# VH-VL binders against Probable molybdopterin adenylyltransferase (moaB): the designs that were tried, part 31

Target 1, 163 residues: Probable molybdopterin adenylyltransferase (moaB), of Methanocaldococcus jannaschii (q57631)
Amino acid sequence: MHKRIKNIKYAVVTVSDSRYNDLIKGKEVDDKSGKLLKKELNAKVYTIIPDNKNMIKGIVEHIVEFFDVDCIVFTGGTGIAERDVTVEALKEIIEKELDGFKIIFQKLSYEEVGFSAMLSRAMAGIYKGKIIYALPGSVNACRTALKIIKEETGHILGHLREG
Below, E stands for the ipSAE of ESMFold2; O stands for the ipSAE of OpenDDE; V2 stands for 0.75 times the mean of E and O plus 0.25 times the DockQ between their complexes.

## First folded at step 17 (VH-VL; framework fv_recibokibart)

Design w6 (from u1 with heavy chain T30K; at its last look DockQ between E and O 0.83; V2 from the best seeds 0.85)
Fold by ESMFold2, look of step 17:
Structure w6 (fold): chain C 163 residues (1-163), chain A 122 residues (1-122), chain B 108 residues (1-108)
Amino acid sequence: as target 1 above (163 residues)
Amino acid sequence: QVQLVQSGAEVKKPGASVKVSCKASGYKFKYYYMEWAKQAPGQGLEWIGEINPESGDTRYNQKFQGRVTMTRDTSISTAYMELSRLRSDDTAVYYCARYKDFGDYEGWFDPWGQGTLVTVSS
Amino acid sequence: QIVLTQSPGTLSLSPGERATLSCRASQDVRSYYLHWYQQKPGQAPRLWIYGASNRATGIPDRFSGSGSGTDFTLTISRLEPEDFATYYCQQYGSSPLTFGQGTKLEIK
């Protein structure tokens, strides 16, 4: 019987070329999904990176090495276009994929929008005892995922720490 | 049924202020940004700004900063846009609209309010 | 600020004809962030196409959207009388969001 871990510490990473470009030019950044995740998860770390595989993998390694977080949540770059590389980058490093997350995410999306749910894509996985979630860039997708993340992340962490 | 119903037409003198209301129904008001746009007579659409109804946070088009204030009252699902120091070129129809996104697609407006004509005449 | 330039400004055609409306962006806009609206006189705009190519609920399949980068197109394969209106494109790819100036589609 696994206990739920409480007081989960999160990092939030927005993956977006356009938002990254606004950020480095000193412009106002319109990151609705990232700000939602930051607020709802009380994130310790919040940052924006471009749609680049090496940046995605690099930020994971940096956060895991230097920050006290249990979970990293990505938003953006999860579509099927060539520029969308978040899921592909994370699949290169995760140790175990949590297929159940994707299944539940799609079920909840279907209940909201019907067959349009095929336009939504998400994944979760395990890396070095941490949970990594990858979510689409919309506020809608992040609200759907938050239902799952808030309910189950502590349970998953409990299982990870029993080995 | 999702609806946005705006307050009625206004006639104002230069230098005055106007406050347009937008009452939402049929959806969770706090979950969707409210957007505002201007359409001058015979012209296209111009974005004014937006408010997050949950937090009250706003972003404004730089063109309107200093003259526009957006607020909301979540208890009655209503957003407000106030434009001050009115000028003749503020004569326009002002729309509220609900921000929408889904999946990887972001940033369209659906639905729109019916519009509020503001006439500034000296 | 991204400028969206629509062409032609006015398009005069007859029912049954094919219409092609152009929206050109001053810089790259991902198709995820490019949207189209229809507006008839005295009415609010209505969402028509989102994400460059996805029709909103209830929009007839004679309407199609396409494009990427800086060039986007709205096509009406066979004009019906109710299709005569002004069409706007809108981008969300960079702050602030902007609209094109519109293409008025009118009966010849």
Scores: ipSAE 0.829, ipTM 0.926, lowest interface PAE 0.8, mean pLDDT 93
Fold by OpenDDE, look of step 17:
Structure w6 (fold): chain C 163 residues (1-163), chain A 122 residues (1-122), chain B 108 residues (1-108)
Amino acid sequence: as target 1 above (163 residues)
Amino acid sequence: QVQLVQSGAEVKKPGASVKVSCKASGYKFKYYYMEWAKQAPGQGLEWIGEINPESGDTRYNQKFQGRVTMTRDTSISTAYMELSRLRSDDTAVYYCARYKDFGDYEGWFDPWGQGTLVTVSS
Amino acid sequence: QIVLTQSPGTLSLSPGERATLSCRASQDVRSYYLHWYQQKPGQAPRLWIYGASNRATGIPDRFSGSGSGTDFTLTISRLEPEDFATYYCQQYGSSPLTFGQGTKLEIK
């Protein structure tokens, strides 16, 4: 029997070339999914990065090293295009993948949109005792994932810390 | 069936204000941004702004900033766009539209309201 | 802002012909953020293609979208009478959201 961790501290990272470009140009950034996640998770850290594998891995290291967070949630870059590298980047560093998350998420997505759910991906895994999620960029996808994240993240953390 | 129904045509004098309503049905109103667009007679489409029905947060095209106010009433799944200090070039059909995204695809409108003609004339 | 330029402004064709509509962006737009709408006189726009190449629900397979970078195309393989309308492209790759000026597809 493992206790669920309460008061989970989250970081949110949006992966988007377009939104990052707006950001560096000083334009108003319309990051709907990132803002939703930030709000819903009361994230301590929120940032936007481009679709770059090294930057994705780098931001994970940076957050793990300099911020007191239990979970990092990525949104964006999970499609099947060449620039969609979020999943691939995270797979390079994840120590243990939580296969159940992508299965459950895709199931829920399939129930909502049918076979087209295959066009986007999601994943979850463990890195240095932290839980990392990768979500599609759509608001509704993030909303669906939030149901799982909010319910199970504390449980997973409990297992990590007691196991 | 997802549907947006807008208020009827308006005729206003220059300097007046107009408030257009958009009632949504067939979907969870609070989970989708509501977009507004302008189409002058015989012209193309222009983005006015958007509102997050859940939070009430708005984002406006700079062209309309200071004159446009978007609001919503979640209890009746209705969004509102108010345009003040009307002038002749505000004469147009105004549309509300649901913001849509999927996976990593983002930023299209579906469906659209039927449009509201606003005529500004002295 | 990103300017979308559609060409031609007016396209006159007959039923059964192939139609090719162009949408050029002033800067690169990822395909995920480029969309097409159809509008008939007196009606609201209707989503036609999303993400450059995905037909909206109920859209006939004679319609196809393609393109990347700055050049996007909407193609109608064999025009039907109901296809004559104005088509708009729209992007949200960069704020603010913008529309093309439209291509009017009219019957010859």
Scores: ipSAE 0.877, ipTM 0.943, lowest interface PAE 0.6, mean pLDDT 96
ESMFold2 (binder alone), look of step 17: mean pLDDT 95; pTM 0.958

## First folded at step 18 (VH-VL; framework fv_recibokibart)

Design y1 (from w3 with light chain S95T; at its last look DockQ between E and O 0.89; V2 from the best seeds 0.86)
Fold by ESMFold2, look of step 19:
Structure y1 (fold): chain C 163 residues (1-163), chain A 122 residues (1-122), chain B 108 residues (1-108)
Amino acid sequence: as target 1 above (163 residues)
Amino acid sequence: QVQLVQSGAEVKKPGASVKVSCKASGYKFTYYYMEWAKQAPGQGLEWIGEINPESGDTRYNQKFQGRVTMTRDTSISTAYMELSRLRSDDTAVYYCARYKDFGDYEGWFDPWGQGTLVTVSS
Amino acid sequence: QIVLTQSPGTLSLSPGERATLSCRASEDVRSYYLHWYQQKPGQAPRLWIYGASNRATGIPDRFSGSGSGTDFTLTISRLEPEDFATYYCQQYGSTPLTFGQGTKLEIK
């Protein structure tokens, strides 16, 4: 009954102290996962930021204010280490969490690597009518997440715009 | 069973070029970057560069920039590394290896090819 | 470029002993990007530990990795004859990726 939204506009944000440091030093930046997401989603916005809560929250507000996108996809900083702050930062602003994304992502990851899947924390949520995804930093994780994102994002946007 | 099988040993004169092949099997060739490394006799490992088999895009260690060219043929799941203007200190075993990552862990090599000995001798 | 310095260069021990191999980075490297390989003469390197502490498939539990920041360690709790080899650490934290010079673990 709900129209699936087509022509979804994406922003991609890589969260990585390592890639950011190479960037500001003028070195070639090796951002395999960010480049994959940018290409596969035909992203309108692509940027790299350090592992910092305020910068993560700030880039969300900036993108929402100044760019016409439906969805923001983060890659990196989703692990369990102290320096991994992407999930924590986004939870401070998310209005509703989409737990189904996390469950499906973990199921697919478990099928590939078994119990090691417990070491990653993917999430999705809603903020100001936009969908925000947070993905682990590997190409492997991003390929897994893209299966879900490409299939369901338009449907989720359709539901958001219904009410 | 994931395997990388490299071409055989080469003997070259200074100033020549060598092209080493690396045939992949047992996995989706275009899903994983292919890495190349050098190990001189009795020495450690040195990264040469990599290729994305899907796009053909490459990155090279600056030490080898201008002398190395990496290519691939996706129809036969094979990567190539060509080193030109050979000199005696290019004598080494050259390895291909598959890039791997998982979760937030990135950038290890598994598996490695068996290695190709290139000897540069006057 | 991040330099990885392994110590000692050579470690001479007997089977049954505990081995401790050090890898020190010239700059901070996230543990996610620090890996270890084993190499025996005439063979290709083999992945041993990824992400500082995760054993590759089939690696015995007598091997453990640890560390963060600039200091990383590979420990073998009780040496077996097959453990005598050269071990390399490798970083992916900054371009270009680099290897340590290796620690040769040899039978005493």
Scores: ipSAE 0.831, ipTM 0.929, lowest interface PAE 0.8, mean pLDDT 93
Fold by OpenDDE, look of step 19:
Structure y1 (fold): chain C 163 residues (1-163), chain A 122 residues (1-122), chain B 108 residues (1-108)
Amino acid sequence: as target 1 above (163 residues)
Amino acid sequence: QVQLVQSGAEVKKPGASVKVSCKASGYKFTYYYMEWAKQAPGQGLEWIGEINPESGDTRYNQKFQGRVTMTRDTSISTAYMELSRLRSDDTAVYYCARYKDFGDYEGWFDPWGQGTLVTVSS
Amino acid sequence: QIVLTQSPGTLSLSPGERATLSCRASEDVRSYYLHWYQQKPGQAPRLWIYGASNRATGIPDRFSGSGSGTDFTLTISRLEPEDFATYYCQQYGSTPLTFGQGTKLEIK
């Protein structure tokens, strides 16, 4: 069994046009899911970006370049609307997808909300030795995902570093 | 069954304070934001603010900023809204409501408390 | 803040008729953040539609929600006596959260 990495360093990125618009207008921003993830993961980096593929990819590159983090967690933009591009954006850069995450997450979501779970998407993958998660924008979805992230991220990192 | 039960009607004088309670049951209290809304007689709904029962963090409508205080007691799954320096136009039914979201859908209230009438009169 | 304007203010119809309620936003609101409530006199509001077009649990099929951008609609295909109430739209796309002023659906 591979060694589990402890003291994982996280970055959290909220993907939301509405929240980003408030942010750049200098308004108070209501980012419930991002705040939850930031707190629960004790994230070193936290930011909000709009539903833009280039900005999503760009923020990944920026975080990888300038911050010492092991994992980047995205929340938002995972629906089926045209502006929901988080998953698509990340798929363009992910080197190796962790298929198991979306399967497990979907199962857990299905157990909670039934077939409606199909309306939200999630994914995980590896990029430049970092683990990237994409989660739905809801607090509940993030809370569900946190169960997986907190338990398995260290294990995955162990594999990455030993392999 | 998810329920929000609010405290009874209040009659206050101008300048006084009122504290309305909202007891939650049927769900994990700390997992959902608690919202508060105002409805003046014969009028529409107005958002007052919200509290994260887990952390105690609050966010208020600027209209009520400085006069409203939201708190919670997790041990009894109860949220509180206190409004100070009451005036006649504070006369209204005040509702607590559970914040809900799903997937990328966000920001509706379900369920609502039964409401608390607060009357401010000299 | 985003202002939601509902129209008409009062809608007088008879059972069996079709009702169309409008909610117009002062700026674009994603459908994910636009919701509808029903309220009867002396009662608390009740969630009716979430995310512009999703019926809440227990809401009859005769109710439907639609719209995008700045224009949203709640439609009742065939009014039942119990449908006469005030309906409010609400957005959470921008702070602060705001409600429409409501449309009172009354019996003619």
Scores: ipSAE 0.872, ipTM 0.941, lowest interface PAE 0.6, mean pLDDT 96
ESMFold2, look of step 18: ipSAE 0.830; ipTM 0.928
ESMFold2 (binder alone), look of step 18: mean pLDDT 94; pTM 0.958
OpenDDE, look of step 18: ipSAE 0.864; ipTM 0.940
ESMFold2 (binder alone), look of step 19: mean pLDDT 94; pTM 0.957

Design y2 (from w3 with light chain S95N; at its last look DockQ between E and O 0.91; V2 from the best seeds 0.87)
Fold by ESMFold2, look of step 18:
Structure y2 (fold): chain C 163 residues (1-163), chain A 122 residues (1-122), chain B 108 residues (1-108)
Amino acid sequence: as target 1 above (163 residues)
Amino acid sequence: QVQLVQSGAEVKKPGASVKVSCKASGYKFTYYYMEWAKQAPGQGLEWIGEINPESGDTRYNQKFQGRVTMTRDTSISTAYMELSRLRSDDTAVYYCARYKDFGDYEGWFDPWGQGTLVTVSS
Amino acid sequence: QIVLTQSPGTLSLSPGERATLSCRASEDVRSYYLHWYQQKPGQAPRLWIYGASNRATGIPDRFSGSGSGTDFTLTISRLEPEDFATYYCQQYGSNPLTFGQGTKLEIK
């Protein structure tokens, strides 16, 4: 029985060319999913990056090195289009994939929308003792994932730290 | 069975204010942004702004900034849009609509309320 | 802001014909953020297509959407009498969100 970690420190990263372009042009940014995650997880780090593999891998390394967080949550860039590279980038660095997260996420999505759940995907994995989640960019997907993240992240961290 | 039911038509004089209500049913009111749009007679659609019913946070189209206020009452699942300092070119049908997204797809409106005609005449 | 230009403004066709409605964006818009609505006189708009190509629930398969970048198309393969209406595209790719001016599809 591993001790469930209770005071989990999160980083939230929105991956979106569209939101990033609004941001660097000084426009008001409409990042509904990122703001939801930031608020619900009381995130210590919140940022928006473009749909770029090197930026995704780079922000992971930067956060792990310079911020005191237990978990990084990505939202956006998880589709199947050429520009969607979040899952692919994270698979290049993940040490262990948490397949159970994907399965439960898809089950919950299927219960909401039936076969359209094929359009929604997510993943989770372990990197340097941290948990990394990758979620679709919608508020809907983030609400679904938050049910899982809030219930199980502390338990998973407990396993990681106690062997 | 999701529906949005708006308040009835209104006739106002220039300089007055109008407050349109939008009652939601059949879904979790606080889970979805409420959007508002304007359609002048014989014209297309123009986005006015939105409210997050959970937090009460709003975002407005710059064209309406300073004249629009959006609020909500979560106990009766109702959103409100108030437009002040009315002008004749504010004559339009005003719609509420629920923000929807899914997966990586974002930002459509479904369903829409039936619309509220606001007529501004001297 | 992103301007959506729909063409033609009015499209006059007969039942049974194929209709092609164009929506052109002033900047790149991800297909994820491009949506279509149908509106009949005196009625609210109704969601028709979301994410450029996904039909909303209950929309007949004679409707299809396509496109990416700046060019998007709504196609009706064989017009039925109930299809004559105004169609609007809408983008969520950049703040503020905007609608096209509409294409009125009318009986010739």
Scores: ipSAE 0.848, ipTM 0.931, lowest interface PAE 0.8, mean pLDDT 93
Fold by OpenDDE, look of step 18:
Structure y2 (fold): chain C 163 residues (1-163), chain A 122 residues (1-122), chain B 108 residues (1-108)
Amino acid sequence: as target 1 above (163 residues)
Amino acid sequence: QVQLVQSGAEVKKPGASVKVSCKASGYKFTYYYMEWAKQAPGQGLEWIGEINPESGDTRYNQKFQGRVTMTRDTSISTAYMELSRLRSDDTAVYYCARYKDFGDYEGWFDPWGQGTLVTVSS
Amino acid sequence: QIVLTQSPGTLSLSPGERATLSCRASEDVRSYYLHWYQQKPGQAPRLWIYGASNRATGIPDRFSGSGSGTDFTLTISRLEPEDFATYYCQQYGSNPLTFGQGTKLEIK
């Protein structure tokens, strides 16, 4: 088995038109899921962007270029509405998708909320040696995902760096 | 069964303080934000603020800023809302409610406490 | 802040009739952040619809929610005696969280 990487460096990105709008208007921003992820992962980078494919892809490039992080975690924009474009955006740039993540996450979500779990999506993949996660916007969804992320991200990174 | 049980009715004089309690049961208390709302007699609902029971972090409606303090005791799964410098227009039923979300859906209250009537009169 | 205006203020109908309640927002609110509550006299509000169109657990299928942008609607296809109450819409798309002033559905 590959060696598990410790001291993983995370970036957290919230994708939300509503939260971004509050941000640019100078209002207090209520980003519960982003704050949770930032705290739980001790993220080096934290930011909020709107539901825009170009901005989602752009922030990935920016973080990869200017910040020393091993993993980028997105939250929000994973539904089935027209403005939910997080998954679609990331699929355009991800080099290798980690199919197992969405399968496991969906299973856990199903156990919690039943068939309605289909209304939210999640994904994981590799881009330029970095691990990228896309999570739903809910706090509970992020908590569920954190179990997987905390347990397996170091292992995945080990594979990436030794392979 | 998820349940929120609030403290009993209060009668206060202007200038005094009131502290309402909300005991949660049937779920992991620290995993859900606790919300508070005000309903004046015959009026609608007004958001007061919220607390993260895990961290203790709070966010208040600016209308109540400086007069409201929300706290929690995780050992007994109880949230508290204290309102100071009471005035007559603070007379209302105050509710605690659990914050809920799902997928990308966010920001509804379920369940609600039974409410606490606070009467401010000289 | 986003102001939610409900109409009508009072709706008088008889059992068996169709009820249509409106909630209009001063700004666009994504459906994910628009919710409805029912409240009866002397009781706490109860979640009724979340995300504009999703019935809460135990809510009869005669209730439905719809809408997007600034216009949202709660519809009761056939009123039952127990449906007469005050209904509130609520948004969490922008700070601060706000409620509509409510629509009182009363028996004619």
Scores: ipSAE 0.866, ipTM 0.940, lowest interface PAE 0.6, mean pLDDT 96
ESMFold2 (binder alone), look of step 18: mean pLDDT 94; pTM 0.957

Design y3 (from w3 with light chain S31D; at its last look DockQ between E and O 0.91; V2 from the best seeds 0.87)
Fold by ESMFold2, look of step 18:
Structure y3 (fold): chain C 163 residues (1-163), chain A 122 residues (1-122), chain B 108 residues (1-108)
Amino acid sequence: as target 1 above (163 residues)
Amino acid sequence: QVQLVQSGAEVKKPGASVKVSCKASGYKFTYYYMEWAKQAPGQGLEWIGEINPESGDTRYNQKFQGRVTMTRDTSISTAYMELSRLRSDDTAVYYCARYKDFGDYEGWFDPWGQGTLVTVSS
Amino acid sequence: QIVLTQSPGTLSLSPGERATLSCRASEDVRDYYLHWYQQKPGQAPRLWIYGASNRATGIPDRFSGSGSGTDFTLTISRLEPEDFATYYCQQYGSSPLTFGQGTKLEIK
């Protein structure tokens, strides 16, 4: 049928040791990218977790089991450093990777910042009929990704639900 | 050309208020937080706070909470910082700056406005 | 809040020499959130290094940044006359964001 699904329900998860540490210390938390995603996607779920593989995988399982969402969007922990584990954790559970998302994201990033686009990673994949996006932690990266997410998520969900 | 142009120098008496403007050009004003910083004569830099020009939401350094108000007018791409109940140690250059980030790198300022000298005399 | 302590306060060197400027944080700061600025008298600060080690556009390759955790360094391999200025580090790792007190790099 290939129709575009509308009224998509989102969860947003910020992955950041820094923001998580502020949160548990009772400090003001400055989560610009998470707030942008929450607002722009009208997220039903919003939370902050540390840079930890088991917590990333655990929050996916928890959201899938207990919340009615179509899509989970992660921001943060996507770089190439040892501490960046979001992409690696999600690759352990993703059933199919959506390589096109990564390619388009990097192309758009290159148009904005040139060669520095090589410094960041993005990923998307399918898990239990849901779409999972992993985005860098910056507002800049999230605005770039939102162009893609807002246009294509409904189309991808339509393909997942054919038949 | 990305530019931030601030209003001119001000001389104020203790107890007065000052409102500094920062006009942005060369980029999408609503896409980037606007930051404000203070530099007292011969001293370093101190963060005052920020505004999200899209929503108007603000965050202030607790040191300035209750005396600072940040606003914006998106129709003229201009941010404002008002500091009330001025005292002698508010004498400083006040800068606006655009918040920048990219990839997983976050939280630098580029560009900066030229600065506005506020002198509180007496 | 995170206190950034820069050392030395003033560094007197000649053109052609190597300069090493230190920034120590009171708590761990992810290198992604540690930045450097150059400021000359009567001018606004200018972004120099972002994310501890990435030069801003147009910054000469004699400038390099390094470090992680609590210790960060800005190095100038061979000083040029235009490099004499004050340098500030700044962190975004914990709210509120803060600046170091500056290192003044002056001609000997």
Scores: ipSAE 0.846, ipTM 0.929, lowest interface PAE 0.8, mean pLDDT 93
Fold by OpenDDE, look of step 18:
Structure y3 (fold): chain C 163 residues (1-163), chain A 122 residues (1-122), chain B 108 residues (1-108)
Amino acid sequence: as target 1 above (163 residues)
Amino acid sequence: QVQLVQSGAEVKKPGASVKVSCKASGYKFTYYYMEWAKQAPGQGLEWIGEINPESGDTRYNQKFQGRVTMTRDTSISTAYMELSRLRSDDTAVYYCARYKDFGDYEGWFDPWGQGTLVTVSS
Amino acid sequence: QIVLTQSPGTLSLSPGERATLSCRASEDVRDYYLHWYQQKPGQAPRLWIYGASNRATGIPDRFSGSGSGTDFTLTISRLEPEDFATYYCQQYGSSPLTFGQGTKLEIK
């Protein structure tokens, strides 16, 4: 088995038109899921962007280029509405999808909320040697995902760096 | 069964303080923000603020800023809202409520406490 | 802040009739952040619809929610005696969280 990487460096990106609008208006921003992820992962980078495919892809490139992080975690924009484009955006750039993540996450979500779990999506993949997660915007969804992220991200990174 | 049980009715004089408690049961207390709302007699609902029971971080409606303090005791799964410098227009039923979200849906209250009547009169 | 205006203020109907309650926002609110509550006299509010169109657990199918942008609607297809109450909409699309002033559904 590959060695588990410790001291993983995370970036957290909230995808939300509403929260971004508050941000640019200078209003108080209530980003519960982003704050949770930032805290739990001790993220080096934290930011909020709108539901825009180009900005989602752009922030990935920016973080990859200018910040020393091993993993980027997105939260928000994973529903089935037209404005939910996080998954679609990331699929355009991800080099290798980790199919197992969305399967496991969906299973856990199903156990919690039943068939309605289909209304939210999640995904994980590899881009330029880094792991990218896309999570729903809810705090509960992020908590569920954190269980997987905290347990397996180091293992995945081990594979990436030794393989 | 998820339940929020609030403290009993209070009668206060202007200038005094009141502290309302909200005891949660049936769920992990620290995993859900606790919200507070005000309802004056015959009026609608007004958001007061919220607390993250895990961290203790709070966010208040600016209308109540400087007069409201929200706290929690995780050992007994209880949230508190204290309102100081009471005035007559503070007379209302005060509710605690659990913050809920799902998927990308966010920001509704479920369940609510039974409410606490606070009467401010000289 | 986003102002939610509900109409009508009071709606007088009889059992068996159709009820339509409106909630208009001062600016766009995504449906994911628009919710409805029912409140009866002397009781706490109860979640009724979340995300504009999703019935809460135990809510009868005669209730439905719809809408987008600035216009949202709660509809009761066939009123039952227990449906007469005050209904509030609430948004969390922008800080601070706000409620509508409520629509009182009373029996004619």
Scores: ipSAE 0.869, ipTM 0.940, lowest interface PAE 0.6, mean pLDDT 96
ESMFold2 (binder alone), look of step 18: mean pLDDT 94; pTM 0.955

